# Ledger of designs, part 1: VH-VL binders against q86hw7

Scores and structures below are computed, not measured.

Target 1, 127 residues: q86hw7
Amino acid sequence: MQSVDPQVVGVGKQFVEHYYGIFDSNRAGLTQIYQQQTTLTWEGKFLSGADAIVKHIVELPFQQTNRKINSIDCQQTYQPGIMITVTGTLIIDGEAKNQLKFVQVFNLASNNGSFLLINDFFRLVLD
Below, numbering starts at 1 at the first letter of every chain, in headers, positions and changes, except where a header shows other numbers; Kabat numbers aren't used for antibody chains.
F, E and O stand for the ipSAE by ESMFold2-Fast, ESMFold2 and OpenDDE, each averaged over both directions (binder to target, target to binder). V2 = 0.75 x the mean of E and O + 0.25 x the DockQ between their complexes.
[cut] stands for letters that were removed.

## First folded at step 1 (VH-VL; framework fv_adalimumab_6cr1)

Design a01
Fold by ESMFold2-Fast, scan of step 1:
Structure a01 (fold): chain C 127 residues (1-127), chain A 120 residues (1-120), chain B 107 residues (1-107)
Amino acid sequence: as target 1 above (127 residues)
Amino acid sequence: EVQLVESGGGLVQPGRSLRLSCAASGFTFDDYAMHWVRQAPGKGLEWVSAISWNSGSIDYADSVEGRFTISRDNAKNSLYLQMNSLRAEDTAVYYCAKGSRFGYSSFDYWGQGTLVTVSS
Amino acid sequence: DIQMTQSPSSLSASVGDRVTITCRASQGIRNYLAWYQQKPGKAPKLLIYAASTLQSGVPSRFSGSGSGTDFTLTISSLQPEDVATYYCQKYNRAPYTFGQGTKVEIK
């Protein structure tokens, strides 16, 4: 029986906490996380580069998001890095009756003893 | 392809009731807020009512509050507007409109509309 | 309630002209503003949302700007098929109020 390296899991959980902390309080601060080489697929729309990605996220037609994280699963990637899969529920602009389920996948690449966000996939779960 | 098809419009006498339906297809109906918008002949657009994806949040324009009731049946992909105590001023084309994914947002798809004429 | 006022109520311009329509909210609505095009006898079509984001499939000659209370729709080079009534709409919260409309005609 094997388990994922606790250091990998720790980094992944710290990243998720940091990312949603910024997203849910001050989306413009995501300029700190998205780099020129980052790509995002947001609800099927492909975006490349920090400027385009942050502009898209800041201009989304809601101001406030609150979320409950249901799971954070991490695996070490070959590149090397960490693949993170998040599932949860979010509430937009305080509308508790309109709770939305989401999945988000992050790929972090190792970089000089730290990690950079390289790939980001976000989708609401539709069933 | 997203489609919204309204039905139930027609000629009705003042003081009576009419029920409009909107049949939705081409998207996951229960993920989106839905709206009714009307337009009197030769006049502008007037938002009438909104309902959230789970019917937990419902709003009405002041002009119809207490007379109209919006509802939805997610199992049937259908939106409804029950119109009671109809007045001549309610004469309009009634459009079903889909909210975009987040909140009520912009109305990204509209039906063709159904004409309601309140006259005697 | 927040009032939405458009200016002008109507305009006539020539093909190729730059056309500007304004929309004013009586109270701040951030960027929760959409623009719609309605051709005679047809349902409205979404052109722009979030004040400045062009809806997929809409020609690039349409653009939107503004935030808070003052918003502008611009058609950079008016075409014959652009003859329509244009509406702004707030969608930050109920009521989801429309402006009175601006009728655009060709000279």
Scores: ipSAE 0.000, ipTM 0.532, lowest interface PAE 15.1, mean pLDDT 86

Design a02 (at its last look DockQ between E and O 0.20; V2 from the best seeds 0.00; counts 0 for: pae E 13.2 > 2, placed apart)
Fold by OpenDDE, look of step 2:
Structure a02 (fold): chain C 127 residues (1-127), chain A 122 residues (1-122), chain B 107 residues (1-107)
Amino acid sequence: as target 1 above (127 residues)
Amino acid sequence: EVQLVESGGGLVQPGRSLRLSCAASGFTFDDYAMHWVRQAPGKGLEWVSAISWNSGSIDYADSVEGRFTISRDNAKNSLYLQMNSLRAEDTAVYYCAKDKYDFWSGYRFDYWGQGTLVTVSS
Amino acid sequence: DIQMTQSPSSLSASVGDRVTITCRASQGIRNYLAWYQQKPGKAPKLLIYAASTLQSGVPSRFSGSGSGTDFTLTISSLQPEDVATYYCQKYNRAPYTFGQGTKVEIK
């Protein structure tokens, strides 16, 4: 039976934890993750570059987010990198009865012994 | 049909307190944040306060911060505004408004009550 | 805080006229802008949200546009029942500040 390299999974999960940790505590801090070459499709809106992306996220009309991760799947890309799919739920501004289901996809590229976020997709999943 | 009915308004002297109520019906009250908005006679609308469905998040306008307290009783489908240290400039019709939130467009007020008049005068 | 400024403060137009009201935010609020209609002696009514989305039940002659700092409410063909004061409101985050209002009357 084939399996994903445990190291790939480990790196992917660490990235997800780091990303959401920043998102849920200090959205402006996402400048350390998004790069000039990063692209994000947020609910169908295409954004390019760290400045535009972080500005968009910071300006989202809520103050607090709490995230519950349901699944994280990782794969190694053909070129050195990691593709990550995340599913989970969001609680916004403490409103537990208004939980939002979401899917997010990250594409990380290997770079000088580290990883850079290249592509990001975020969608709410509607019932 | 969504209905919001404010009560508790009246004439009060400066420095006194007053408690407003808003009775909600026609929707699942504890699924939505609620707001108070006021309008001085012949003037525009002024947002006063907001409270989330479980009271976990509360916001106030600077003009009422420290004097007004928003609260709710979900079992009674009721919203409240405790107004302390009232001033002449607090004279207004006070509306309760239902919040509608979505991830795209944020917090809009899709339904309003008919308001209750608060007059602060010596 | 972000200031919301409407123009004009009042206007008078004829039935059937195209009416335009402007709302300007002192800082960018993206598309988190709503328009309300308040008829004399009545509570406000939501017309437009997300700058350009019509609230259910609102006549199609109403439309909204804009993003960032400049927004517009348009009544394509003014009707007698449209006599009211119109308010813009930012709701990107608290405070949910209203513009000062625009009073619309019929000539």
Scores: ipSAE 0.067, ipTM 0.747, lowest interface PAE 2.8, mean pLDDT 93
Fold by ESMFold2-Fast, scan of step 1:
Structure a02 (fold): chain C 127 residues (1-127), chain A 122 residues (1-122), chain B 107 residues (1-107)
Amino acid sequence: as target 1 above (127 residues)
Amino acid sequence: EVQLVESGGGLVQPGRSLRLSCAASGFTFDDYAMHWVRQAPGKGLEWVSAISWNSGSIDYADSVEGRFTISRDNAKNSLYLQMNSLRAEDTAVYYCAKDKYDFWSGYRFDYWGQGTLVTVSS
Amino acid sequence: DIQMTQSPSSLSASVGDRVTITCRASQGIRNYLAWYQQKPGKAPKLLIYAASTLQSGVPSRFSGSGSGTDFTLTISSLQPEDVATYYCQKYNRAPYTFGQGTKVEIK
């Protein structure tokens, strides 16, 4: 019934826009976002730590992504931080033949007055 | 399970028209691109046409461009190929095929129908 | 348009033999290559996609390799049920061109 704090929503949306801006233009730049403590589950595959995660993302078998964000939903976590759920669609290398719907969940932890990405879940939503 | 069933093939005279149908079941039809592939008697496979999930992107092989029209009806889980100005060289078994994509593996035609024979002869 | 050249056109081998079929694209297509098996009177069946990934249910004696322009399908130990025509296909973008096929027969 109550609304989420607008500041929490603002931070979450700003993070999502920044993250996809980098991902969709220069994936190697994601080195700035992933830390040693970050974990990623990508299509069910678990990865831990910045090096493994960035290597995985950079080596994905496409050069360019374009996306349309359908929703960004945020909640404040029990420990200081923000949980962010994103839904949208993807176009890979200019190809739009198949409908590629995705969901991505980010957990940002408060860290000395800023935010650190702790958890990242990505999945295509197909049959 | 996934099933694709083609129909509408038959004997037709050169210059005439024929419409092929493909009935799909066992998957969310409106999430996937669909293809038509043909095979002339004793010859190899030739890709004919593709249509995206929402009909927003359509492609044809040069050999059929301007004569054939691919379409789909997502409410009926059906794919169509309208074949106009038929030529002897269009004689072939016509297959419909389902597309699939994922981040690990890219694209593939993961399921095919049994095919329907089109014979263009005087 | 990118041309797909497959070789040989046909081959005869004995049960248990290692069989190799090659496919060459006239331009680079990365790993956007699939292999299909077609038995007489039947629809094609997907064997391998992304150049080297086996489709679920395909026997492990089938393998694919290559990237860019040169690709290979290998059957490590030919079985009687493997008698078929094999096709490569590029899938990087339309047109989704097939190779001309390789007919595999048993001596």
Scores: ipSAE 0.092, ipTM 0.728, lowest interface PAE 5.5, mean pLDDT 90
Fold by ESMFold2, look of step 2:
Structure a02 (fold): chain C 127 residues (1-127), chain A 122 residues (1-122), chain B 107 residues (1-107)
Amino acid sequence: as target 1 above (127 residues)
Amino acid sequence: EVQLVESGGGLVQPGRSLRLSCAASGFTFDDYAMHWVRQAPGKGLEWVSAISWNSGSIDYADSVEGRFTISRDNAKNSLYLQMNSLRAEDTAVYYCAKDKYDFWSGYRFDYWGQGTLVTVSS
Amino acid sequence: DIQMTQSPSSLSASVGDRVTITCRASQGIRNYLAWYQQKPGKAPKLLIYAASTLQSGVPSRFSGSGSGTDFTLTISSLQPEDVATYYCQKYNRAPYTFGQGTKVEIK
């Protein structure tokens, strides 16, 4: 049977854990992850560069999030790099009625033995 | 204090063009989407057009699509509406409006200008 | 396109009365609904967003309710300064359509 390289999956899962660890505890810390060349599409709003992206995320109208990750899928790209798709459920400000399904896609590029976030897509799963 | 000031309205003949401006102050202009909304004499509000903070997403009402062009100059904190092929039905007070994106509630128009009158008549 | 229908088109009530205005969307818009107040000769003023969240500085006698397709603006005790035209607006996605307006007067 065919499978994704375990090293690719390992790196992708570590990135996701790191990213959401920061997002859910202190969103301002995401400046450590977003770069000048990173782009984010957040529910259709396009943002470019770390300052604009982090400002948008910090200004979202909630104080805390918790999430349940349903799936993390990783594939190596010819870039080279790693494409990561995450699905899950968010709970906003501890309110069970604010439980929302989401999908997020990250594109990481290989850079001098590490990985750089290049593209990020966030979408609520409606209906 | 957030301020939006429209200008460029006036009397024009059908088929002609007019360019509206909106000068913004009191907030970081390039953080927000901007809108044009119009109100014909004695009638209700009609949304006209929207532009994202970086001009990457633009939408028009069906009634103006193909004739009007929204644009912005973030260096000048200014929003524009180029109105071509004007019709009598375009006669209205034109407002610019600022919105703020909320992850959970979408866009909303929290501040409005005082409006500029466009009259399209022979 | 999603149509927004307000009811009634006008109403007249006494000071102190409870006033309700309804807004119906032709398709579900979750809570992406705002209410505006417009007094003669002035620009509209945001009262309520996200269907039920009161904008800062708006008196607590104003409230909003509803989700999906059916929404209500309530003024619990009408005051003379509340004479205005009220508009609902959907903003879930473009076009950001307004209702036709409801004129509120004191009898």
Scores: ipSAE 0.005, ipTM 0.533, lowest interface PAE 13.2, mean pLDDT 87
ESMFold2 (binder alone), look of step 2: mean pLDDT 91; pTM 0.931

Design a03
Fold by ESMFold2-Fast, scan of step 1:
Structure a03 (fold): chain C 127 residues (1-127), chain A 121 residues (1-121), chain B 107 residues (1-107)
Amino acid sequence: as target 1 above (127 residues)
Amino acid sequence: EVQLVESGGGLVQPGRSLRLSCAASGFTFDDYAMHWVRQAPGKGLEWVSAISWNSGSIDYADSVEGRFTISRDNAKNSLYLQMNSLRAEDTAVYYCAKDLRFGTSYYFDYWGQGTLVTVSS
Amino acid sequence: DIQMTQSPSSLSASVGDRVTITCRASQGIRNYLAWYQQKPGKAPKLLIYAASTLQSGVPSRFSGSGSGTDFTLTISSLQPEDVATYYCQKYNRAPYTFGQGTKVEIK
C-alpha cells in the first residue's frame, strides 16, 4: 500500500497548527503569513495581497474564534509545494450552540527550502 | 456537576516513572482541551502540559518536555500524564484542569483536587 | 518565553479596603489574561478571563482591567473570605504561564 510522503504531511500539519494558533489568538498577526503574492477566496470573495487579506480578516464581524480541527489532509503538488485541506468546526465569540462547519484549503509553494502561502480558500459548510 | 478526580500520586525515587490519571464527568469530555498544572509545596502554579480534544495538538512546558507524555482516552473520559526520569524538582501537587470553552481557550474553569507526587530518595 | 510578574508579592489590608494587584507581561498578550484565586489547601478557582470578563458565580467586588502588557485585579471591598493567593495567567500561546502569585491577608 502507498501513502503520502511523511515529510509533506509533517510540513502541512505544522503550517495548519501555526496558522490557526495565530488566527484564534491574534488574527492581526497573520501579516507574518500572508505575503504580496498570496490570494484568498473567503466565502466567495476574492482578495489579493497581504494588506487586503489581513484587513478583511481583522474586520470580520466577530471578536474571537475557537475551533476543533477534524482533519488535515496533504498532497504534494505537481510544481514543488503542498496542497492542504482542513475540515473542522468553528465557534464564534464563545457560542458553542452556534457551531459552524468549515473547509479551508491552503496551497504552499516551495521556496529555497521554505514554504510560501500562495492560495487560501475558506468556506463554511452548511451540511 | 463537573468533576475531575486525579489519582496515581505517591512517593517515588529519582529517575523512576509514575503515571497520573484524571477521571472526568459532568461534561462532554471530547469537546474540550485538557491540561496538567502543578504546584510545588509552598510555591506558585506552573502549567505543565495541554492536549486538544482529539489529541491532535499537544504542548509541554520546557521543564518537562522529553520526559512527560500527556494522553487522553475519550471513550473512558480520562486524561493521563506519564512521568519519566523524575527529578526532585518534579515534587508537586498535580492538578487536572478543563478548558472553559469548546475546542481550546487555555484558561481553566474546573480543576481537580490534585494528587501529590513526591520525588525523594 | 514571556515572563509574567505580579506585584506586590504579598499584602495585608483591612476588611472593606480596596485591594489592587498588578500583573505585567514581558511582551504584549492583548487581553489573553486570566485571574485565579487559590485558598489554602484548595484548587484554584477562575475569577476573570479576557482580562476583564467576570466568571459566572464570582462576586461583583472582583474586577479586572488592562490590555497588552499591564493588567490589574481589583477587589473593591475586601471580605474575610477573600484571604487567598491570586495568580494571573497568560493564554495567547503556549506556554500558558502563571505569575508568581500575590498573597492577600487580613490585618
Scores: ipSAE 0.005, ipTM 0.550, lowest interface PAE 12.1, mean pLDDT 87

Design a04
Fold by ESMFold2-Fast, scan of step 1:
Structure a04 (fold): chain C 127 residues (1-127), chain A 121 residues (1-121), chain B 107 residues (1-107)
Amino acid sequence: as target 1 above (127 residues)
Amino acid sequence: EVQLVESGGGLVQPGRSLRLSCAASGFTFDDYAMHWVRQAPGKGLEWVSAISWNSGSIDYADSVEGRFTISRDNAKNSLYLQMNSLRAEDTAVYYCAKGTKYFGSRAFDIWGQGTLVTVSS
Amino acid sequence: DIQMTQSPSSLSASVGDRVTITCRASQGIRNYLAWYQQKPGKAPKLLIYAASTLQSGVPSRFSGSGSGTDFTLTISSLQPEDVATYYCQKYNRAPYTFGQGTKVEIK
């Protein structure tokens, strides 16, 4: 059967590793990833634009996150771009006894030979 | 909308046991860590115990470790504190408090009105 | 265990005054600090978490600052409804210790 273009998968995985690398080390650095046209739904809270989004993320009431990625799945979107679905677990502020499951969805739009983050959805998955 | 209601307080003799309950409404109870905080008459706040959303992580203050047991029933939206071997210094108003959604953050955004426990002979 | 010490233990100020309350941890707790307001006979209310993040619905005259061991709660213009006892609380790890409280009264 047909498979997703390996280049699409490669770009999606590279984006995810880059994004979490910044999030888990220096959240303020996410300013370079979020654009004016980006929207984020964080645990059901809708935010629009880089300033509002980065402010929200920097002000989250924890200081340090560590995570293990369980899956990264990519598909080409109808308009040029990539839809990325991530699942994994995270540990907040060193609390290893309580690993939290999460799902995150990114929509990257193709733009003049590069990709822009347009949509971002994050949710904890609770049993 | 979001509310915590404590019950089970009262007068009890030293050495006896008492069980406190906290009924939660207006939010998804099993998304949040829950806490007990107490305040002796005319004194400051003292954190007593914490339980994670899934009961996988439980912590106690040294003053109550081995005597008190925190538990929760997510199906009933209820938090409990079983208090054994009560002492006069356990006399306090006991508050039920909701933590933030993230377990590692212990800021308490919603509090109940408290229930008075008096340990006296 | 890490000790949390507030200063002053009590203060009296006039309406419109700038009020500053300090909280000191005996060891570094980074920004894992919250501030609470408690009025007589009432449950505490969360004002600030992560040392400087204002809780939704809290008036902008309240602000928090600091990191590590030294933290400050400021009320830029004291109002009559601000009469209360204020508590800091560490939450980097158990125990989640409160300071002894600072009573704020109006002259």
Scores: ipSAE 0.005, ipTM 0.550, lowest interface PAE 10.6, mean pLDDT 87

Design a05
Fold by ESMFold2-Fast, scan of step 1:
Structure a05 (fold): chain C 127 residues (1-127), chain A 121 residues (1-121), chain B 107 residues (1-107)
Amino acid sequence: as target 1 above (127 residues)
Amino acid sequence: EVQLVESGGGLVQPGRSLRLSCAASGFTFDDYAMHWVRQAPGKGLEWVSAISWNSGSIDYADSVEGRFTISRDNAKNSLYLQMNSLRAEDTAVYYCAKDRGYWSKGYFDYWGQGTLVTVSS
Amino acid sequence: DIQMTQSPSSLSASVGDRVTITCRASQGIRNYLAWYQQKPGKAPKLLIYAASTLQSGVPSRFSGSGSGTDFTLTISSLQPEDVATYYCQKYNRAPYTFGQGTKVEIK
């Protein structure tokens, strides 16, 4: 049977938990994750660079998020790095009646023995 | 009704090992980070260790790093703490605690009754 | 690591008194602070999180305030059932350090 390198999977899952830990507790803390070279497509809106991205995320029109991850899938990219696909559900401002499904894709590039977030795609999954 | 029930405490000699268990019920165990917190007799609370919902993120207090191992078995709704190289200073009531949010947000909405660990010759 | 210091270490007050307990972080933790109540012989109970948000079921006489490094827990009118030790706890990032505790007694 074929499987993704466990080290790649481990790094991807650690990144996802770290990222959502910050997002769901203090979105402004994401300044540590987003770099000048990072790009984000948020619900089809393209943003480039840490300042623009963090500003957008901090200004989203809700106060708190609670999240349940349904899947985290990782693959090694052709250039050194990791592609991560996340699916899950999101509750905004305690409104359990309106549970939202999402998909998010992260591309981490290898950089001097560490990883940098270079691509980020977020979309709600609606009928 | 959320319940956390610790077990495995007792009297143990310095340098030996002990394994604590916590049985969880009344909530979806797989959705939440879990913690161990201890309290020495007549002393304050000390956070010991945390494990995320999927075991992907684990943290330890400096006082136990390298000696204690936190783990969980989501199929059995159980949390564990393997305690090696025990010292007299590890004598405490050990509490199992549930994180309020998904993953480790670091504050605890439910606690077990605690289990006493006494490390003495 | 960030240190959490509470003051006073103990206090005695009368029923109906306003009681304040302070908690100081050695470095900024924003509003990532929780308060717990531990009654004699019992496990701790969550009172407040995010520095000022009351946990469901907690009486309104309890309130929290502060941000950054300086935090306060207030009991507006002390009741006999409030005799307990109170702990602050940071949770911005591991380690999830507690303060040393403040014992509240009735005169």
Scores: ipSAE 0.006, ipTM 0.536, lowest interface PAE 13.4, mean pLDDT 88

Design a06
Fold by ESMFold2-Fast, scan of step 1:
Structure a06 (fold): chain C 127 residues (1-127), chain A 123 residues (1-123), chain B 107 residues (1-107)
Amino acid sequence: as target 1 above (127 residues)
Amino acid sequence: EVQLVESGGGLVQPGRSLRLSCAASGFTFDDYAMHWVRQAPGKGLEWVSAISWNSGSIDYADSVEGRFTISRDNAKNSLYLQMNSLRAEDTAVYYCAKGYSKSFSGRYYFDYWGQGTLVTVSS
Amino acid sequence: DIQMTQSPSSLSASVGDRVTITCRASQGIRNYLAWYQQKPGKAPKLLIYAASTLQSGVPSRFSGSGSGTDFTLTISSLQPEDVATYYCQKYNRAPYTFGQGTKVEIK
């Protein structure tokens, strides 16, 4: 009978759709989502702070990404906030024959009645 | 000091259009959700529309859906409400209001309000 | 949509009286409820958020309580400057619906 608060799930799903909308259309726009306190682990590489993170993402060696989301799972964190786990597939530069599986985890921390992106983990899932 | 100043109100005939503006100062405008709230003469407050910090999320009250369009220009620290197909029941003071904090939460209480601008729809 | 209903619609009380206003949501909204004060001819002012948290600068005679569907705003000792209409508002998600308001006057 236990379930996650529908409001928490709603926020998590809205964040994910918004984030990938920006990533897949204009990666430079992610400057507005990443904050000074945000950290990203990208394929095992740790980065801290908005400027370093956005620079890394913008400089990735591809022009276009499209993705299908397979799941979005949310939980409330012990410290007030939301942990979001995303699985899906992505296509790079229109190469539909080369679909890549990924997992991404976001931690949104509660901040005065709203949320800030604090932690971000991305990894391709290789066979 | 946070300030919100509405403008663009006036007398307009039913079926016509009017655009309201809200000029914001004293805070980082592009970090916050913004809202329009109206109040008909002698009546209570009615929430009208909300727009997120980057215009990625927009909501409307059922009474204005399809007729009103909320927008913002972050470079100009300005919020707008385009009001089309105006009806007598749209007559109200329109307030610009600031959501408390930047986020994707959708859980905004309104910490600052403008003084309002009167829109009268009458023939 | 969730409906917000206030009671009473109006009241008259004496200076120093304890005043209680209630707000009911037709469905559960947890503690995502705010209270606003609006004086005649003025814009509304935030008093309370998260059902019970006083906004900075608001006098301690104001307090809020409740969760889920039933909420209360209390003024422990009514002052002349408290003459206003008070509104509750849900903010768990859009729409950010207000109650119809409660007008508070001095006898």
Scores: ipSAE 0.000, ipTM 0.521, lowest interface PAE 16.2, mean pLDDT 87

Design a07
Fold by ESMFold2-Fast, scan of step 1:
Structure a07 (fold): chain C 127 residues (1-127), chain A 122 residues (1-122), chain B 107 residues (1-107)
Amino acid sequence: as target 1 above (127 residues)
Amino acid sequence: EVQLVESGGGLVQPGRSLRLSCAASGFTFDDYAMHWVRQAPGKGLEWVSAISWNSGSIDYADSVEGRFTISRDNAKNSLYLQMNSLRAEDTAVYYCAKEGLRFLEWSSFDYWGQGTLVTVSS
Amino acid sequence: DIQMTQSPSSLSASVGDRVTITCRASQGIRNYLAWYQQKPGKAPKLLIYAASTLQSGVPSRFSGSGSGTDFTLTISSLQPEDVATYYCQKYNRAPYTFGQGTKVEIK
């Protein structure tokens, strides 16, 4: 039977939980996740490097986010690493009637027995 | 495939010392954190100690802190547990366990050795 | 330290029955929870990690659920080879505490 390596799935899910845990509690703490090599495309806007990325995220015009994760899908990349695709729903500032669908893609690169976030793509799915 | 083989167990008198070894194969040993877990006869599992991939982070259960020392030799794919000042309560099967892949911090124990019995008795 | 408590301590069921084992953490551990199976005289085997992710090679009749403090292991159709003691474990940081175990037997 063909399936994704369970260890890869485990790491991907662990990263997603850790990332959203920080994002939804204290976005400034994401400075621990974003490296100088990281790039982010946020709603089509390209940003490079930890400082620019964290500044952008901290300055987003809302106080609080809560989310429901619909799916987390992982694959090993051709270069050593993990590609993660997340879908879910966001609630901003407690506005339950304004549930927003999102998709986010992370690329983690292997680095000395751990992983670094290298690529990050976020987009709201607006029909 | 992944294999972990413990050795060094046996009968030892209270107050003495014993050194356990775990020989690892089938994976890149220096990429993973390693653990020792014990199980007293007829009892449940008890986590004993952890060591990170580079020996930079080491943790012990309160029951063994100050008496046991975990170490590893990445060139030899080996994990060790130096047990000093042994007590009757340390009688258990000692398992070597490997963490799975982790992003930065933590993972479950995806592979275990068969265990080695340590009996502390006069 | 966070305590891990399993319920029940033991159970007897018939082949084909649905078996449910619960595990409670005294404080929130998110999804950093694993389930292990230990057959008599053998080393533990990882069944489930991240609360609900099935380990490779584990039969699909095993499933896990829960988050935070309350977790469940389910065997949808108990088989004779499932006779074992089952342990939950928190792994969000040291100490990597195990529950006391649940012994599963066939009637």
Scores: ipSAE 0.013, ipTM 0.571, lowest interface PAE 8.3, mean pLDDT 87

